# VHH binders against Putative methanesulfonate monooxygenase ferredoxin reductase subunit (msmD): the designs that were tried, part 37

Target 1, 366 residues: Putative methanesulfonate monooxygenase ferredoxin reductase subunit (msmD), of Methylosulfonomonas methylovora (q9x406)
Amino acid sequence: MTSLARADDLAAAPLARENCAVSVETKSGVFGFDCAPGETLLYAGLRHGLTLPHECATGTCGTCRARVMTGEVDVAWEEAPGAARFKRDKGDVLLCQTRAVGDCVLRVPAEVAAKPARHQIPAYRTGLMENIRRLTGDVISFEVALSAPMDFDAGQFVVVEAPGLEGARAYSMVNFTRSADRIELVVKRKPSGGFGDWLFGATAEGAKVKVFGPLGRATFHADEHKNLLMIAGGSGIAGMMSILASAAEADHFRTRKGYLFFGVRTLADGFYLQEFAQRVVEAQGNLEVTLALSHEDPAGADHPDHPGVKLASGMVHEVAGRAMAGRYDDLIAYVAGPPPMVDGALRTLITQGGLSPSAIRYDKFG
Key: E = the ipSAE of ESMFold2; O = the ipSAE of OpenDDE; V2 = 0.75 times the mean of E and O plus 0.25 times the DockQ between their complexes.

## First folded at step 20 (VHH; framework vhh_7aqx_2)

Design y2 (from i2 with E57S; at its last look DockQ between E and O 0.05; V2 from the best seeds 0.00; counts 0 for: loop humanness VH .125 < .165, pae O 6.5 > 2, placed apart)
Fold by OpenDDE, look of step 20:
Parts: sequence; C-alpha cells; structure tokens
Structure y2 (fold): chain B 366 residues (1-366), chain A 123 residues (1-123)
Amino acid sequence: as target 1 above (366 residues)
Amino acid sequence: QVQLQESGGGLVQAGGSLRLSCTTSGFEFSEYAFSWFRQAPGEEREFVGAISYSGGSTDYRDSVKGRFTISRDNAKNTFYLQMNSLKTEDTAVYYCAASYYDYEWLPRQYEYWGQGTQVTVSS
C-alpha cells in the first residue's frame, strides 16, 4: 500500500490586498509607481509611462529582466522560458511574470524614461469579441470592440485575457487606424492552446475580454523614410498587415520600396491574399509580396487567383534571403512569427544581408 | 565585502607609460561597468574612461583619447588603464569605480570606489 505522497498544494503566495509601492532603479535613474493587486510589475510600470524593457511581455523573451532588491514578490509563471537562465537566488525575475506582494525595490539594468505623452501609454481596456471568422483551418481572426479608443503604432500588440482562461495572450493588431475603437487580431490554433479552442467555440462571440496595450517596439514610422522588409510566419503576418496599412495611409510606397515575405506550409494555408493583392496595386509597383511555401512547390511564379502575389518554395527566411540579395540598402526589417522562424530570419538578415541589429525589429510569437 | 584596489601608480617621465590595475572582489565582476577617474590637487574628480559590462564598448575623455586604453579581464576580476604618452597634466590620483549600470560621466552614479593610486608625471 505505497502511500502516494500528495503533492503538497504549493499554497499560492498571498496576493497583495492593496496597491504596492514599487521603486525601480534603472540606468537612467530611479522611478516609482504603484502596482495593483494581481498586476504584473511590467504592466504596472508601463501604464505609468515608464519605458521598461520588454518584447513579448508574456514570459518567453527574457527582455524584461529585473532583480528584486527588497520586498516580497510573487512569480506567476516560475517555468517561464525567458527566466531559464536566471539566478533565482539573486532575485532575478521577469517583470511580466512578477507581481508585487508588498512594497518592493527593483533593479532594471536598462535605460528607462518616463513618457509624458498619454497617447502612447498602454492602458487597461475591456473589449467585446466580435466577428470571429476562420481564415484557414487553423487560423482565426476576430475583432475586439474596445471600451475606449486606442492609439497605437503599426506593429504593436495587445495582451488579451479571456474569461475563465488562465494567462494572457499577446496578439498584434492587424488593422491600423487612429483612435481605434476596434482592433482586429489573428490567432493560430495550437493543439494545447486553451485560448484557441475557446475562440473556436460558440461562446467566444460577444464575450467580454480584458485588453492591455498597446505594447511592443517593432513599430513602423513613415517619417523614417526607409524601405521596408517584412518577414512573417503564421500569425506573425498580423503586425505586417498593420504596417502595410499604415504605410499605405502615409503613401510610403510612393517613394520607398516594400518587400513582404509570408511563410506558410501550403498554398491552401495562405490568407489575406486579396489584401496583399490590393496593397500591391496601390503601391504601383513598389511593393512586392511573396508567399513562401515550405511544404509545397508552387505550380508557377504567381498566385493563380491573386495577381501580384508571388509564390516561392522554401522556408520564408530562405526565400527572403535569396530574393533580397543585394537589395538591403536603406531599409528596416520587420520579423514576426514562430521563434525558430524568427531566429532563422535574424541570422539571414545579419549574416547574409549584413543588416545591423538596429535595423531589425522583431517579435517572437508562439 | 566589496573591494576595489588600484595598483600600478608611481612616478614616470613625460612621454612614458604606466599600466594601472583595479582588482575587485565581493561582487559579480561580469555584471558591472568599470570606469577610471582622476583627481588632481585642488581639482574636482573627473572622468577618464570607462568600459561596458560586456567589454564591447569603451569611452574616454577627449584629452586622453588615443593615449589611454581600458580593458577588462573577467577571469581575474580585474580591469586596467593603460596610459601611454603621459603628460604632466595627467598627474593625479587615479580611482577605479564600478557600476551595475552602464558607465556614466558623473562620480555620483557609481556604487563602488577604490582608494586611489598616485600617478605623477615629471617633466
């Protein structure tokens, strides 16, 4: 009768009952902000206008690293990939996964500034899920009607929390508009993804969600007057759609070149093809869109149903590398998609393209 | 206990060279940026040069550019100031400093300091 030792219910560290005062020591000075109960330190700092370092804001990238100097904190996700190399004994934490239990002092080894402009400060909003539609067998798009208009830069994302689901998910905006009361998001269904399953369910339409944003630094700015290289895989195309929309609005392609490479497995896995075709036409020859097929060989060089969309065989980063040979001048590269794809693209851009890291903006979305 | 100790100072003739060392203990050497400061009699402590925590970046005051070089050895918990083509105006007490943050120009931004080592350049 081997008594199965009951895995001791790791008593969830008591959450703070009140707001906690947080002091952040940075390379630029010391900043203070309040952290609400259950709120992550990253989100709290960001909503107060601090430019805390972050990329994914979901525990994977490790960019929001900090050290707890004093005080008690709770880490929501101890096994977060971004924290894999952390020295826990020294108080290293991910800001995006850490909540204040009491007043605390943090050290952030980065330059941080307080943004005075309210328009670019992320905030909490509520939203209603609307117009959920299937784009492909495993890709869904949906709209979120926001409780308050949101200004964002193309390429940014929001974090969405759904009722009854644990954890927050980051999604890039597909659309671009000033003072957006609605945002469009794209989700790729994963076999173990609770959120994806929920979206495919009948209960998602009309559901109330919590939204935090805008977030992210992989943003497009027309005033930079650079050519655009965009490499996307899967749902990573979302941010690129936003960038294209913003670029179109700014008439960017009147004087600059755009190159979009979208990686999918097969021709049937492609989506937003009509939109691509339209953007190509609007750009009057200054935008090139290529659908890269990793698991199928195209019958021809052009999409049969969407003129202006080119087809190529191979991994998207490889296709981009071949196509962009000798054309890396005066451009900013945007990369979004699964981590392996992003890594491949980064390597290609740096090693083959000779791009500086400063010319590459990317988000890693699982 | 955190310790920074300078060595290598002394008397040298103008045009000569010295190599200062700062040996550290009590903290994670690889995580800190390091700087050298100097203070002449009756003068304020001034920035001489710095090296980033990664060692990938260095900065120097204009008057020492091309003559002074800072380097670090993480295995030895030591960083260095190589001073070549020394001038009489380089005479000062030289201090090493450490910051968990990037190097800065102001002394007040540094957490740890050495005791200093005298460098005298004679004509």
Scores: ipSAE 0.024, ipTM 0.330, lowest interface PAE 6.5, mean pLDDT 89
Fold by ESMFold2, look of step 20:
Structure y2 (fold): chain B 366 residues (1-366), chain A 123 residues (1-123)
Amino acid sequence: as target 1 above (366 residues)
Amino acid sequence: QVQLQESGGGLVQAGGSLRLSCTTSGFEFSEYAFSWFRQAPGEEREFVGAISYSGGSTDYRDSVKGRFTISRDNAKNTFYLQMNSLKTEDTAVYYCAASYYDYEWLPRQYEYWGQGTQVTVSS
């Protein structure tokens, strides 16, 4: 028998032409919201204030898993990494990759609240692409001048959609300021590379983009008065820049310690190193920054061009585990990067470091 | 209706052993990874150990490694925690938990939970 949730028929053409009523059955109750044509279920629920489970919002991590109980949906990316074990006849979907075709009911196996306790409710904005600059051969920094100011906490990200490109991409804010009229983002060029290729092309400066956010719960708050552990890989370092900016504004490192571990393949792949070195100087001995090199053995313990930035060989989670042994007193850990790196760091912090779950905040995304 | 139910808790002297069981129903057992967590009074719920959905991989908190063993029996929809060489610091309420994904160590990553069973280790 075909269930009311016809997951195996999701290859049919999308049917939604008007807003659809969506109901989510969660551990903490049943919630309803309208989903606009073409809008993902995740973004629709989030902009209505629901605290739906998510981390990456782009299909990679799996955190937004739900099951269609009734109604028809359109799944945009059936091969998404977070859906790798889904069986089509069970109705399992990722909320971030799913659009309503008609009214539908989904089960979300998580606690969901009608309002966030701490974070802003995300909203759609437009913005203008400005100040595009190359940081390395494959890493670009750019700014978006927003159509309306955005409040965000350090560590949060947005989803950006460029004109003429399919799909939206998640990027953590590099800057930190209240009521921001612009945000700074960083992108690493990927082989499949649509947004990255577009940014390297001549037409990106001055282009209009769509922005949804702020998103993410792995946020820094200086008023918690904790020592700070930051573990990042790839573009996950962007949120750590925002955290360091917020910490500097609060003079956090006058009385608290900070430890940043940034994982890259080789010495040449590091970026923001001048900024890190400056933050180390400003912290007057209370901030340590280590560049972890997974594919290179460094000649010495210090970066040759940026004194104050330390070097170590190994995967970033292993480097952090060795360096932090016995040093987890009174700290909060922030972890950001691709899922395998985040999983390695979480395992290290929990199974070896013994950190309490409430002391760990993370973002898994590619 | 998903159900997880722990059993096998009790009072035991230090150095002793206990075997906890978690029986499950209401979902496809073979699709889920399982973990044991524990909570001492005034503490947060902490990870003890996990077994992958395939049963091919286990992981443990360092303080219990070598003393505790997790296993699963897909035919009985049950997974187990064998606790040997118990210490007074192992005293806690033990919870079983289920997650669709492997490699999760935080309570908020788990979808389904049992009600808990008390383990008390006296010296």
Scores: ipSAE 0.607, ipTM 0.867, lowest interface PAE 2.1, mean pLDDT 88
ESMFold2 (binder alone), look of step 20: mean pLDDT 84; pTM 0.854

Design y3 (from i2 with E57S E104Q; at its last look DockQ between E and O 0.06; V2 from the best seeds 0.00; counts 0 for: loop humanness VH .125 < .165, pae O 11.2 > 2, placed apart)
Fold by OpenDDE, look of step 20:
Structure y3 (fold): chain B 366 residues (1-366), chain A 123 residues (1-123)
Amino acid sequence: as target 1 above (366 residues)
Amino acid sequence: QVQLQESGGGLVQAGGSLRLSCTTSGFEFSEYAFSWFRQAPGEEREFVGAISYSGGSTDYRDSVKGRFTISRDNAKNTFYLQMNSLKTEDTAVYYCAASYYDYQWLPRQYEYWGQGTQVTVSS
């Protein structure tokens, strides 16, 4: 009768009952903010207007690294990929996965500023899930009716928390509008993805969600007056749609060139094709859209059902590299998609394209 | 007591090289960013270059880019300014500075300073 030792319920470290005072030592100085119970240090700092370093804000990228100097904290996700190389014994944590249990002092090895403009500060909102639609076999789009209008820059994302689901998920806005009361998001279903499964279920329509944002630095600004190179894979296309919408609104393609490369496996996996075609027409020849097929050879150079959308065979970063040869002048590159795709694209842009890192804006999620 | 001491200055002909050293004591060397400043007679103290606390990042004023290099040796509590292809306009008193935070462009942002070492570049 071998007594199966009950895995001791790792008693969840007690969450703070009250707001905690957080001091952050940065390369730019010392900043202070309050952290609410259960709130992550990253979100708390960001909503107070600090430009804390982050990319995914969901534990994968490692960009929001900090060291706890004093105080007690709770790490929500100990196995977060972004923390894999951290020295825990030295107090290294991901801000996006760490909650304050008491007053604490953190060191962030980055330049940080306080943003004065309220409209640029991320905030919490509630939302209602609406108009859930399947775009492909494994891609869903949905709208979130927000409790308050949100201003955002094209290319930014929000973090969504669904009821009964653990963890937050980052999704780029598909649409672009000022003072948006509704945002459109895209999710690719993953085999182990609880959120994706939930979205495919009947219970997601009308559900209330928590939204935090806008977040992200891979943003489009028409006043930069640069050509646009966009490389996207899977749900990474979402942010690019927003950028295209913003660019169209600004009449950007009247004087600048755009190049969009969208990576999918097969022709049937393509989505937003009608939208691409429309954008191409609107740009009057200054926007080129290419669907890159990684697992299928196209029958022709153009999409059979969507004139103006080009087809190419290969990985999207390779297709982009070939197509953009000699055309890297005066442009900003946007890259979004699965991490391997993003890495491939970055390598291509830097090594083949000769782009400086400052000319590349990217998100490693999708 | 915190101390920063510059060495390696002197007279050199244009086109020559010098290596300045800043030896530090009294604080945790690995936690500080370091910078070099210089001040010519009648001029304001100006930023020359800096190295981050991790050593992973460096920055230089445009006029010295490609000629000057900053490095640090944590084991020796010393950081360096390698100056190559020196010009007469590089003549100044060179100061080393330390910041607990990241390197900054303004002298007022640095907590600790050396006494300076004279560098004279002759034509």
Scores: ipSAE 0.000, ipTM 0.272, lowest interface PAE 11.2, mean pLDDT 88
Fold by ESMFold2, look of step 20:
Structure y3 (fold): chain B 366 residues (1-366), chain A 123 residues (1-123)
Amino acid sequence: as target 1 above (366 residues)
Amino acid sequence: QVQLQESGGGLVQAGGSLRLSCTTSGFEFSEYAFSWFRQAPGEEREFVGAISYSGGSTDYRDSVKGRFTISRDNAKNTFYLQMNSLKTEDTAVYYCAASYYDYQWLPRQYEYWGQGTQVTVSS
C-alpha cells in the first residue's frame, strides 16, 4: 500500500459535488454516514447520531484524530494545533477539519455508539445576532435567535460561523431553557481571534450566522443527585452559568452543595459576579463561589462589591485544589476553559484530589 | 494491529519492589505518550503515572510519588513502572495504556490498553 506518489494524498483537493459515503472503523464497530459537499466529517457523523470523539470541534484539542485508510479527503486547516505533530504521508487527520472528496474509510481509535441516549443529536441552524453587550473591556455577550428551536443540556456548546470569517468557533450556552428559540453566548476577544473583532464592529448586530449543535458531553443532570464542582477559566464560565440556571430550576442546592471557581487575571476582569452573588443567596449556604485571581492578591476574602463571592490568589486549578481538600464526597466536577487551564485542573483533581475519573466532565476550548 | 503486553506482576512483601514492563507493537512507539493505571476490586481504573511522548516529563498520583518511577526505552518499544516501598494499598491489577497526546489523566483519553497484570502486596 506504500507509494512514491503518496506525498500528495492529503493535499488540498476539489470539494465533492455530491454526498460521499463515509465509513469509520472504531473500537466498537464499523459505522457509516453520508457527508454533504463542504461538510466536515465530524459534523456529518455527529448529525447522523454517532458519538464521534471530540471536545473543541474546531481543530485545537486533537481529540477527533483519525486516520484515512482509503479514499481522498480535503484538510481545511493543515496547521491546526491538534495536528501539529501529524506527518502528511501517514493519513492522520482531524475529523473536525476534514471534508470528503469521495467515498472514504477512516480509523477512529475510540469507542463510538449510535443514537446516544443522553444527548441531543446536533443539527445545523441559522440564526440572527442580537443583543450584543460588552461585559468587560475584552468580553462580549450576545444572543442568537435560532431558525429552529434547539434542545440542549446545561454545559453544552455550539459552533458558530460568521459571514465573511473563515473558521468556526465553539461557544458554550450561558442560558438554559427547553426548546430554546434563542441562545446566549459569551466571547473573550483574542489577539488572533477574528470572531471577537467582528463582534466589536458595527456589522455584527442583525447579522446571520451558521450554528451547529448542541455539542459536548460535560453536562449537568439534576437527577444524578450529586454535589457540584465547577472550575472555569475565561469564557469557559459560560457553561457554568447554564449549569447554575438548570440547578436553580431543579432546586438542586436545597439538598446538594456546589463549588464554583472562576479564574481571571485581576479583580477587574471578573464578570457575571452579580449573577453569582444572587445564586449564592438563593442556595442558602449550599453554593460557594470563588473568583481566583492569577495576577493580583486580593485585599480581603470577600468581593468588595458582590457579597457572597469569595476571592483567592492563584491559578484557578490550584485555588480549587486547596479549597476542595477533603471535600470531594459524592461530587461531579465540570471543567471548562483553555487547554492549559483544563489540563491543570484535570491533573489537580486526579493526582492530588483522587477524584473518580467518571466524576469528571470537561471541555477544552479557547 | 496495536498490542500492549504487561509483565512483571506478582506477589511481593510490603516494603518490597517490583518492576512492571509494557511491550508494545503495531504503532510508532516514539510518537505515543504512555501511562500506568491500576484497578482494585470494585473500583474504577485510576491513574498511577504517565510519561510524555518525548520522554521529557513524567507525572504521578500523589500517593505513589517518590516510590514509583515510570520510564521508557524507545529502542525496545517498552515502557516500565518501577515500584519501590510497596504498601498493601498498592494491590491492584496494573494496566499500561497509550495515547497520541500528552496530558491525559482519564482512562477514556487513552486509545490503547494492555490486558493487565496482578500486583499483590502482602503484609
Scores: ipSAE 0.744, ipTM 0.911, lowest interface PAE 1.3, mean pLDDT 88
ESMFold2 (binder alone), look of step 20: mean pLDDT 84; pTM 0.853

Design y4 (from h5 with T28E E57S E104K; at its last look DockQ between E and O 0.85; V2 from the best seeds 0.00; counts 0 for: loop humanness VH .161 < .165)
Fold by OpenDDE, look of step 20:
Structure y4 (fold): chain B 366 residues (1-366), chain A 123 residues (1-123)
Amino acid sequence: as target 1 above (366 residues)
Amino acid sequence: QVQLQESGGGLVQAGGSLRLSCTTSGFEFSEYAFSWFRQAPGEEREFVGAISYSGGSTDYRDSVKGRFTISRDNAKNTFYLQMNSLKTEDTAVYYCAASYYDYKWLPRQYDYWGQGTQVTVSS
């Protein structure tokens, strides 16, 4: 009767029962904030108005790197891609994946400031999932009815947490409106993605979710009066839709030019094509939209079903680089998509396009 | 304390050459990628080139390709920018920068910076 030793339930390190005091040492000084039980250090700092470094806020990009100097912390996702090269023995952590267990001191190798304006400080909300619709075989659109109106700039994103699912996911708003009580989001289903699978299930409609935002710095402002270059891959198109909506509302394309490059694998993977066509018409020739096909050669230069949408073969950043040669004047570039695509686009814009850093805004979504 | 210090800048005639050095301390040199940036008067700081943490990969802006070369010496905690065939438009303050493992494209993505060294190319 060999007593099978019950694998000791690795007792999840007890989460803090109370708020923890967090001190962050930065290049610009020392800042303090409270971290709630179960809250990540990044979100806690951000809701307190600190400009902590981050991009994806979901463990992939590695931008929110910090070193724990003193105190006890818990890392929610030990295998986070953004932390793959971190030396744990030195106390390196991702702020977006780390929770305070007690009072702690962190070092962040970045300049940080406290934002005075309440309107730009992200906050927690609850939401109800509504109007879930399939856009393609692996892309879903859904709405979130928010518990409180949210002001956001076009190009920003929120982090969504669903019940029973581990981890938070970042999604850019597709729509644009002031004091939004509803936001539209797009999710690309990943083979290992629990959230994507959940969304395709019948249980997602009407589900309550936790929302944190708005986040992101890749924002559109019509008063800048600049031409727009938009490079998007996959679900990165969501933020661009918001930008287009805001631009349309501001009648931006009456006097400025827009260039949108949307990267997909095949023609069949394209979505929002009707919306693109409409935006092109509304812009009266000042908006160009190109669908870049990375795994298929288009039969022609134009989309067969959507007049005004151009087709091109290649990676989206390469297609954009070729198309934009000599046309980089007086513009702001927006880049959103998977990290490799974003990096490729940044490289192209910087090394070939010669864009200034201030003219480039981006979000990396894993 | 982390330190990056540029050296080797100065005045040179067009067509000439300079070699900039960036000496580092206060961090593990082998774990960092390194880049050179430059800033001309009235302009933003721009990417010049980079070398990966392993030294196996380099990248450059198009305007300096074939003329500039970046290298690193782990034993000396120093990396270099060899500038050949210099042009008047290369006149700027040159900055060295460090990023954890991977080099980046935007200044805001880098962890540490040098104080800069002036390079002036005279016609």
Scores: ipSAE 0.785, ipTM 0.913, lowest interface PAE 0.6, mean pLDDT 91
Fold by ESMFold2, look of step 20:
Structure y4 (fold): chain B 366 residues (1-366), chain A 123 residues (1-123)
Amino acid sequence: as target 1 above (366 residues)
Amino acid sequence: QVQLQESGGGLVQAGGSLRLSCTTSGFEFSEYAFSWFRQAPGEEREFVGAISYSGGSTDYRDSVKGRFTISRDNAKNTFYLQMNSLKTEDTAVYYCAASYYDYKWLPRQYDYWGQGTQVTVSS
């Protein structure tokens, strides 16, 4: 989940102010963009084609940190988890939670490019909630019919704002299609989870939402012709569905191997397993899928209801490390999930697997 | 404004030792984790070892574990790589790097870099 209280945090802000000129000083130069009233610095920069640092885009991870050098800003969520270690007296802020009050200059300690090749530039869209379906007792899929078509690469995500709920929430696309009129998303309901509870309510079907995206740089491109390693935990599995759909469209596994590791606590926590089993059959021996169980020892090596899905005990990064020994040649790794899982996977791939840094793509979700 | 400067490289016989230093300026040293990377010609920069912002946690590439030790001195804004039992495959340009709070394993995850120092191991 993301921030829930930004409307009250903005009660004193001058929301009708004119656009502000923002300048960012980065490792690769100085860039400028306009920031609209009420718009966060992160989204303004991203929609102008700048590759500003971010992972969650919603206030929880800290990756979008910057320092205000000159000018006035408004911090929408002062207690954001991603800012817990910031020196606020020195002007440290999260770009995704900060708006310009006037013209300002910030320091961003990252490489930033303007409109690089193959970069899908994020945009604001509205959308209508459609086809809300319960997949399990606590997992819901839904579609958003977009106000304008969206091009996205497999592995990308959007942020969604629902009416009456403050804060954007990040969801990876499950589907893959070019110039998409709609996107498919999935959410796992938790007790007192605002967006999940809203989806169960009578007003969600047909409701208008705000969408910003596509976001994310951990993307699959079939024309790279690489073996695939996919390591996912939590919501990161949704993006792997999109990657597998894109790979299937390209007939990628006719000549290339794929390995998917999905980390869950117990067997009952797995989902999409029937879909993965079908993808294994379609790949004719070139796709292997393993469900890694951190809180359960499986009775056997095969899923009892989905024989194409293998089972292993352990944390997903450890399971992947054991299974992938000696199998890293000519491979790109896609890693998505909570920060501890992603860090464990990066460590395994680098220190034990010896993968080139350019062969690893990842998203951390806060 | 932020600067990292490596020193201590040179030519050494196999089995020998070297100590690399990285002196830093332009940020609060105690809030950064630090790492050493190395690069041989024609290869990508590879992780060698890292130390957390607090100094309480370290990690190393498997091939150097037990031979290399990373440490930090907040009073001098400097961190170090002690390299013992050097092998010819340790020959590379060594780079220091800084990341905010947590150390990382990929070069692109690091905020700041030094310019590198050559280490050459002969036998």
Scores: ipSAE 0.609, ipTM 0.876, lowest interface PAE 1.8, mean pLDDT 87
ESMFold2 (binder alone), look of step 20: mean pLDDT 86; pTM 0.873

